# Ledger of designs, part 32: VH-VL binders against Protein RESPONSE TO ABA AND SALT 1 (RAS1)

Target 1, 230 residues: Protein RESPONSE TO ABA AND SALT 1 (RAS1), of Arabidopsis thaliana (Mouse-ear cress) (o04515)
Amino acid sequence: MPNTSSSQSFTIFVDGWLIRHRYFVEQLMCASSLDETNRISLEEQQSLVAQFLSHCLQYYQEKFASVSLAGDNVFTFFCPPWFNSYAKLILWVGDFKPSLVFKLTEVSVADLTRHQKDRISSLKSETRRKEREVMRDFALVQQSVADPPVMLAARRVGAVGMVDGEETDLEEAMEVLKAGMAAAMNNADQLRCSTVGKVVEILTPPQAIKVLRTIGQLHLRLRDRDQERA
Short names: E, the ipSAE of ESMFold2; O, the ipSAE of OpenDDE; V2, 0.75 times the mean of E and O plus 0.25 times the DockQ between their complexes.

## First folded at step 10 (VH-VL)

Design j1 (from g4 with heavy chain N35H; framework fv_ebronucimab; at its last look DockQ between E and O 0.90; V2 from the best seeds 0.78)
Fold by ESMFold2, look of step 10:
Structure j1 (fold): chain C 230 residues (1-230), chain A 123 residues (1-123), chain B 111 residues (1-111)
Amino acid sequence: as target 1 above (230 residues)
Amino acid sequence: EVQLVESGGGLVQPGRSLRLSCAASGFTFDDYAMHWVRQAPGKGLEWVSGISWNSGYTYYADSVQGRFTISRDNGKNSLYLQMNSLRAEDTALYFCAKGDTYYLFESGAFDIWGQGTMVTVSS
Amino acid sequence: QSELTQPRSVSGSPGQSVTISCTGTSSDVGYYNYVHWYQQHPGKAPKLLISDVSKRPSGVPDRFSGSKSGNTASLTISGLQAEDEADYYCSSWTSYSTFYVFGTGTDVTVL
């Protein structure tokens, strides 16, 4: 059988996912353009929101499976080929920061109530705290590679006399790093999904459709190869 | 203290309707998602329906979709379940349950339960 | 469509430890940390024992603990007491179409 890496297989998945993504963005644009008189029913709006969230969740669940099997290829997910060059410059742990959704909400929704604003403010604080926790955990993983036994083994690999076990120590340290990086990526992705879902629940379905439309359009623009040329 | 009290259960013939109520006290009702969970006699727990804090999102298990309607009145601290086209397999003890967080999606430990109201669907 | 799989029954003597498994899929238990555990004594409403895999609500004894590995969550009851004889259910979020599922339930017998 042909050898296909986990990151190459995920790239193929993303191509199909983007086709479905364009479909959903079109549905969100259509739904957000209707007047109150012609607006689709509450049930239809809730269904569209759920379908879009499910579509986005499928991306991250497939990514989770791919990252879990990545081995040495886990590093590719931090600079993914399925993002254009501009998008790669602004990534946080392999994708956009969870807290970006708050700015997108501010741009997309003009009619937040005081209760909604208070809830969003609280969620924003909690999200930023969790972002710091993800970065702290990632830093601790990096620090474990810098522990004296590992650093001593790493310095010896190139030129010093071989002691059985020192190469094993380095290999074990690299496996710890890979596992820690995968865990940090998965924690970051779950925070991304959770934060969007929580924002949606604070909003009404008409408000949520406007935010999800904006999120979806941004996703298309920053993955578009034509944007890379501009 | 914190309390949920269900009512409206009873014996009903197949094809008929019932409306369950749940009165809440001891917490800020509109800060939480609310749920219905049922348990057929001698069987396990089954999630039935959930509703967001502002009624903006209502969701149903496949087994009841199209037949049951969840609603809430935050002014009365009350949760409701309208059950139409009842079937024998809907026979169960119906619990009102409070989520432990504001949110309906993705996370929802049910930290406060009522004692349940029995619905029996038989001829 | 989906259920979380639990053993039908588990038993232990007073003072021993018992563990109840809850097996889902890579898209629910294996993906989320939103696994919860409930205790239900006969004729009573369920009571939350453990939330978010391992967090104990106030008032729940230290002998109850939770963990997760792969697609399986576990509830451990250390120092089993007679009052722990009950049914135990896990639960998890699954998807935006199914939402929440409970496990099949486990009857814990003391002695």
Scores: ipSAE 0.707, ipTM 0.853, lowest interface PAE 1.5, mean pLDDT 85
Fold by OpenDDE, look of step 10:
Structure j1 (fold): chain C 230 residues (1-230), chain A 123 residues (1-123), chain B 111 residues (1-111)
Amino acid sequence: as target 1 above (230 residues)
Amino acid sequence: EVQLVESGGGLVQPGRSLRLSCAASGFTFDDYAMHWVRQAPGKGLEWVSGISWNSGYTYYADSVQGRFTISRDNGKNSLYLQMNSLRAEDTALYFCAKGDTYYLFESGAFDIWGQGTMVTVSS
Amino acid sequence: QSELTQPRSVSGSPGQSVTISCTGTSSDVGYYNYVHWYQQHPGKAPKLLISDVSKRPSGVPDRFSGSKSGNTASLTISGLQAEDEADYYCSSWTSYSTFYVFGTGTDVTVL
């Protein structure tokens, strides 16, 4: 029963988080639409960027905390109920694929310098490498489900002849699996955060605001359940 | 040889201003984030401020926010710290520190340090 | 400004191993692998010993090693030598508001 509470608690958090997120997206929209004469100060731009990044980080930190406490409910975070059907199609390890940020950057920023392009290209390569590593690790964890102890236990689930020691072994195996899954999720989330943060640093604040606006809007679209009714 | 050399420290009265400089050599300056770290006499290390490779982003510790300004001149391989409204608690050895990457965020490894410049704020 | 918690002092005999702990929270040390260790001799600038929990820069002896478990990072000095007598600081990236936080520092004495 305490594990159900973690997922529920996180859901409640997300509801409040989304309210703040909408506010930030509006701010980013406003900031990105201003002409040169009416543009907010560099300091204000930097502040907005930092606040938004902090806001995003808070989401993943809270998620991490919840995943750590979720126990059997860790699987809920791989297919979150707070995502709409469209989001579920593009999910990579429980959220958007980190390398998606590069596509969003390309669409959002038209005036990249050569130096910026080079750095983005390098970062993209690195990010993709790390994505593959995360996927390998995740695959290894999934493969462990097919290990003899787990399979034996699974076959004996509901069987009257399960001995006390076997039940313990199954529980231990499940804990290892859950821990592995949680670790993979955390690694993926860190990669998401890192990728966004690094892209932002490659960009000027005005450029970053455009990208973050796009990212923020995407997050809203992924969580909007009303779009499924339209 | 990779080197950082701080300058500009000295004795100042409270409320006054001071500007620190750091001269960098031996590496591509604009490939790295740069930082100021201070150490009060007999105390530990405290991060003060950081600046991104292209000056696009500057960040400060709460203790100096609104009073200090970090800046850099990549053409001169120089880092600066403008300190305004100095307080007694700002008394410290100020180190210029090089980040290990051009990223300011999610890093924090300072692989090269200067020898520091002493700032004393006293009436 | 929140500091990472380190023991005030650690001592050992030559050839022994000593470990310095660095305790943070689930929002810094516990969340990121951006924990770094510095050595500072009296009257000298800090020197990077370990980056990213366990990475050893070139020129740093292999007797220095880093690890992390939960909210606690650790620096281990094996085969303690007289030259290892110094102050040691951990640090971590924390957030977009506080950025970098140092530990309280540990005085290592070689007996």
Scores: ipSAE 0.780, ipTM 0.885, lowest interface PAE 0.7, mean pLDDT 90
ESMFold2 (binder alone), look of step 10: mean pLDDT 90; pTM 0.930

Design j2 (from g4 with heavy chain G99S; framework fv_ebronucimab; at its last look DockQ between E and O 0.83; V2 from the best seeds 0.77)
Fold by ESMFold2, look of step 10:
Structure j2 (fold): chain C 230 residues (1-230), chain A 123 residues (1-123), chain B 111 residues (1-111)
Amino acid sequence: as target 1 above (230 residues)
Amino acid sequence: EVQLVESGGGLVQPGRSLRLSCAASGFTFDDYAMNWVRQAPGKGLEWVSGISWNSGYTYYADSVQGRFTISRDNGKNSLYLQMNSLRAEDTALYFCAKSDTYYLFESGAFDIWGQGTMVTVSS
Amino acid sequence: QSELTQPRSVSGSPGQSVTISCTGTSSDVGYYNYVHWYQQHPGKAPKLLISDVSKRPSGVPDRFSGSKSGNTASLTISGLQAEDEADYYCSSWTSYSTFYVFGTGTDVTVL
């Protein structure tokens, strides 16, 4: 009698995805370590970048599908079991903050041109604005659920018996909250993917490989070896 | 004032090669990704290829992968399409198109188009 | 690469509203907001009409609007005018391997 929820099914997906992720991080480390005379071709570097970005997209598209399924507990994705306890303290809307990529670029790439620096600065401003928009929109959803009539219905959950109509108000409030949380997380994930992709397009393939290596390595560090205990 | 001018089209036999050029003026060329889009006679639009501002990333439609090569020369404000192993189905009006932003994806809609150069592949 | 489905033609009288659909999948139109719309008059190059689902470039009349729901994006022309008679194409980014795809095109006729 197997019982698989969408969050449990996504956890199983993550196990397979992490095997591929370790493989890609190893390839990024190897490619970034080669000197100029032994460096893989620019075609191979572009291919590795595209493959890694596609691998990351697969994660978020599978997550989107899992969250959108009926009856799934969207709250689990905001504190995911596939991140370790340390990582959960620093999450933003269920995953890393999109603007983190700019710090990772700064520490990974030493040879940015002035043109690249200007584009990264502009992108950083755009990304921070979009981060505020995601949080503003979610706060509005939280406010709609906290309206006094809805709060009164929710407070009666612990009392013996429910009166007519109050269960429907609570159910509606919870559905609004679930929908708003799912939308906020999807918008956040879109911003994560978009920001990394834009940074890559500003960079040359050799520079992008260094940044993606750092992103990939950080992701591994945010998961411990005993993740079934987290 | 902002202009894209394609050239290099013509009549060519199947299996042969042709190189298209696109001269850009009126904007800072290397601030934008560039694309080729084609339209067969009486048909719709088909994206063919795109290239990032620094030539670091190139992308191709499946129908042309391995046969066409996009390139750019930012010093000459020029975009190119090398078309090898041409086939009858490559017959189309080829447009040069500028992304409306720095990026190919997300908000890289095509805001400036050339008038196109006709490529006819016929025995 | 997959094509986005549009109706072959739509028509309306001057002053009325016309809506053109653009249907993709949950992996492109349904997932991303990278949907664009182009207008093409006979013998002319395409012109960008709407970007990113609903953004209207400078110089495009405000009677053109865009939206999306689920896997379908929509272009609405309110207050239809004779000059709006043209072909209309949607497009979407899809993936790092396929990149862009265009819709099948819609011929708008003003009656």
Scores: ipSAE 0.710, ipTM 0.850, lowest interface PAE 1.3, mean pLDDT 85
Fold by OpenDDE, look of step 10:
Structure j2 (fold): chain C 230 residues (1-230), chain A 123 residues (1-123), chain B 111 residues (1-111)
Amino acid sequence: as target 1 above (230 residues)
Amino acid sequence: EVQLVESGGGLVQPGRSLRLSCAASGFTFDDYAMNWVRQAPGKGLEWVSGISWNSGYTYYADSVQGRFTISRDNGKNSLYLQMNSLRAEDTALYFCAKSDTYYLFESGAFDIWGQGTMVTVSS
Amino acid sequence: QSELTQPRSVSGSPGQSVTISCTGTSSDVGYYNYVHWYQQHPGKAPKLLISDVSKRPSGVPDRFSGSKSGNTASLTISGLQAEDEADYYCSSWTSYSTFYVFGTGTDVTVL
């Protein structure tokens, strides 16, 4: 059986994940459109929110597992083939920028309380700080490419005469780079999950459903390949 | 002083109901998620239930799902656990536990604990 | 409900260092840095010792330290003292379905 690359395996996962995702988005759309008289129970709302969050978490957990096994294919996750061209323009460390959730919240929820606004503001500041940290770490990893072992290897690309041990050094350097990249990706993904989860907890279930609907719809738009043909 | 005080424990027969209470003091109660954790005699700790700051979200362990209901009254700085359809395996010391952050999820650290209230379910 | 795996007991002499392991999965300990440690003396409520893998709350002695590698978190008690004799529990946030999971607990004895 051809050793399916980790990225290929993840792609297969995503295809199934998207089917479920569409279902959830539809549920969120329905739930958010109901008037007060036909509104689903609080318990049902909570359940829907929890299920959707779990669904999203599953995506990133599977991604983490795949990234961990990706080896040389780790770079594929920074420019994923499962994203459309538009998505690639807005990618931050392989996915949407965590702080985007705040914009989506602002657009989705019009009736935030003062307390909620204050908490969201605080969370926004924290999230942005953490984004900068992730970017710093990512930058440090990228800078390591300029380290002597990698540079020497790059200069010797095509040269027949690698000295004994240099290949090993290069391999080690590449492994460190890959590990660093994977770590940065994981940190970014955790920040995404954390940000969404925290926003949800700041909001009431009806408010959260609106935001999650928007997030879910965005995910579909980012992955829809057919939009590139239109 | 930050304090949690549990009450409402006792001896009950299987199938009966019991309501636990936890009184909080010394901190802004509605700034934190709250939890119930139990410990059977001679056993380890088990998370039972959690509730968000505004009661918007409640979560339960599988072992108590559908039988227990967590609630809170922020005006009274009180946490509650309604336990229905009690079973022998529900016998435990029940702790009220404060989350260290505003949020119920992720942080998961409980920085303040009550002394617990004992629930015994026996025929 | 899945528990995190801890050794049943650990012992050491005064002044020695002991380490307690807490092993989970790639979906909890291995995925998140939300591992916490609690100390519980007999007949007492648990006390938070370490949060978020390595953060030490105020009032906790510096001889307590936490770390994590892969799916295993560790609590190290350096300079073991008689007062450290207690049960120790790790915990982790896991998912929206399970939420918090505790370890099986470790009895620490000071010889």
Scores: ipSAE 0.801, ipTM 0.893, lowest interface PAE 0.6, mean pLDDT 90
ESMFold2 (binder alone), look of step 10: mean pLDDT 90; pTM 0.936

Design j3 (from g4 with heavy chain G99D; framework fv_ebronucimab; at its last look DockQ between E and O 0.80; V2 from the best seeds 0.77)
Fold by ESMFold2, look of step 10:
Structure j3 (fold): chain C 230 residues (1-230), chain A 123 residues (1-123), chain B 111 residues (1-111)
Amino acid sequence: as target 1 above (230 residues)
Amino acid sequence: EVQLVESGGGLVQPGRSLRLSCAASGFTFDDYAMNWVRQAPGKGLEWVSGISWNSGYTYYADSVQGRFTISRDNGKNSLYLQMNSLRAEDTALYFCAKDDTYYLFESGAFDIWGQGTMVTVSS
Amino acid sequence: QSELTQPRSVSGSPGQSVTISCTGTSSDVGYYNYVHWYQQHPGKAPKLLISDVSKRPSGVPDRFSGSKSGNTASLTISGLQAEDEADYYCSSWTSYSTFYVFGTGTDVTVL
């Protein structure tokens, strides 16, 4: 299998990334639990937010590099072995749907101002539009390859089996599919990162820490193999 | 008409402080992240600092971290840059810049620029 | 700290096409579509020419176009005119640590 080592190497990266992820979740839990007397400074809160967002970006940037080299292994990233069974039930284009962040914000933050609510509502609408664009592009890739009468008709032109021209055309069609699937996933991942970053920027640092704690805790629960039966 | 007008530049000795202002008009100022960009004489553009719509997040280039403070007053449609401990390498034309989107993060596509205010740091 | 590399200068005759490269890394230009281009005439503020790799703002002539391949973005000026003589900068968002970075700048000369 060509490029099998790329997806295997990413699985190893994820193991290390999850160790760092646990550290950040601990920091977010600590920061969100401090009372007024012991609260860390706004500067420290902003720094923690930036560090966690950078940590999340590292995951998607490494994934992008790995998917670009994946070849046939690109399909593994759509149902990744580093997610447990519960996480696999809710995947959208290989990971959580970008719009999930809005539900997590709603359950994590109780003190949104009217201006923040309006901006979150507008962002939610924009995110849903972009989600439709990702699915449209994915459907177009499937349509370009999923009409095999062209391939079957080529075989019917007096040949007993597939001829050299037909083999090359099929190989080219499969490469188009793999590239299109990788592009769709990368677009989805960039929407995920962009949506979280925009939500954070709408929020204050104390509010963002609560949302990021909730996101981080959910990710641990759904990626931890010890938790897959729970 | 969208406008950004910088002020507060001048000649200042090393180690001293200066405060730049940027007056914004023609758009809803508190919806947007705002930025400072500088250009030393004969040199290229350098992003200096950015601030989110509600001042919740501020970011700085490494060269100014700890010395410069970006702030905004949304009630006055004004952006500020407090520059402390000025050095010769801070000599530049300072531009106020508006992103074409709402967010500091997503883009750096600055669609409206002021004309700049000159800061000269010399003995 | 990451830097976007541009050629120091490029030249072309009126009516020709010139292309300015902007080379970053797989973590910025290669990853994001937040690559922008600015034109700056002497003594003036920069003007946004191209946003998000290839999008042309209203009022920018269609002889300006942008593209990206791998870690390199490109600005192409087709049908070069005398008024295009200026400095050109690319930019990109990179990370929550470095944030925005500008390219080194390219001086375009119309021969």
Scores: ipSAE 0.722, ipTM 0.867, lowest interface PAE 1.4, mean pLDDT 85
Fold by OpenDDE, look of step 10:
Structure j3 (fold): chain C 230 residues (1-230), chain A 123 residues (1-123), chain B 111 residues (1-111)
Amino acid sequence: as target 1 above (230 residues)
Amino acid sequence: EVQLVESGGGLVQPGRSLRLSCAASGFTFDDYAMNWVRQAPGKGLEWVSGISWNSGYTYYADSVQGRFTISRDNGKNSLYLQMNSLRAEDTALYFCAKDDTYYLFESGAFDIWGQGTMVTVSS
Amino acid sequence: QSELTQPRSVSGSPGQSVTISCTGTSSDVGYYNYVHWYQQHPGKAPKLLISDVSKRPSGVPDRFSGSKSGNTASLTISGLQAEDEADYYCSSWTSYSTFYVFGTGTDVTVL
């Protein structure tokens, strides 16, 4: 059986994940549209929020596992084939920028308390700081590609006369690069999850459901390939 | 001084209910998530339940799900655990534990603990 | 998984270094840097020793250090002292379904 690449395996996972995701988005839509009289119980709201967050977490955990096994295919995760062309324009380290959650919160929730606003503001500042850190780390990894050993190896790729030791050095350098990229991806993904989770905890369940609906819908739009054919 | 003081423990029969309380002092109570952790005699630590700063979110261990209810009163700087349908396996020292952050998830570092209140479930 | 795996007991002589392992899965310890360590003396409440794998709270001696590799976190006690005799527990955030999980605990004895 042809060893399905890690990226292919992940793509298959995503297809199934998206089916469940659509279901959750529908649930969130329904829950967010209910009036006070027909509102689902607090427990049901909490359950829906927890389930959706767990669903999202599963995506990134599976991604992490796949990235860890991807080897040379790790680069595919930085420009994923499961994203549409529009999504690719807004990608930050392989997915949406964590700080986008704050914009989505602002458009989804109109009745934030002063305390909530203050906490969101603080979290926003922290998130942006961490985004910069992730970017720095990512940049350092990218810069390493320009290091002499890698460059020399790259220039010699296809040259008939690579000395046995040089091939090993190149391989090692590539492994370090891949590991660094995987680490950066993981850090970015963790920041995404963390940001969403923290925003949710700042909000009431009804408010959170509105934000999560928006996030869920965004994820669907980013993955919708049919829009490119229209 | 930052302090947590548990109360409400005691001897109860199986199937009965008990309510634990935790009084917090020395810190801004509504800035932190709060937790209950228990320890059976001679056993290890077990997380029981957590509640967000605004009571918007509550979480429970599977072992107590549907039987226990965590709540808080920020005006009184108090944490509560309503325990229903108690079982012998619920026998433990119950600790009130303060999270080091606003958030229940991802942190999990409990920087302040009470001395605990003993709950014994026996026929 | 209901608990993280720790050795039952670890012993050392005064001045020696001991290490306690805490093993989880790729979904908890292996995925997150949210591993914490607690010290508990007999008849006392647990005390936070290390947070977030390697952060040491104020008042905790520098002889306590934390690290993580793969699915295993480690607490190292250097320069072991008599007062370090206690039970030690690791913990980790895991998921929205399980939340926090403690380790099985390790009894540290100073010989």
Scores: ipSAE 0.807, ipTM 0.896, lowest interface PAE 0.6, mean pLDDT 90
ESMFold2 (binder alone), look of step 10: mean pLDDT 90; pTM 0.931

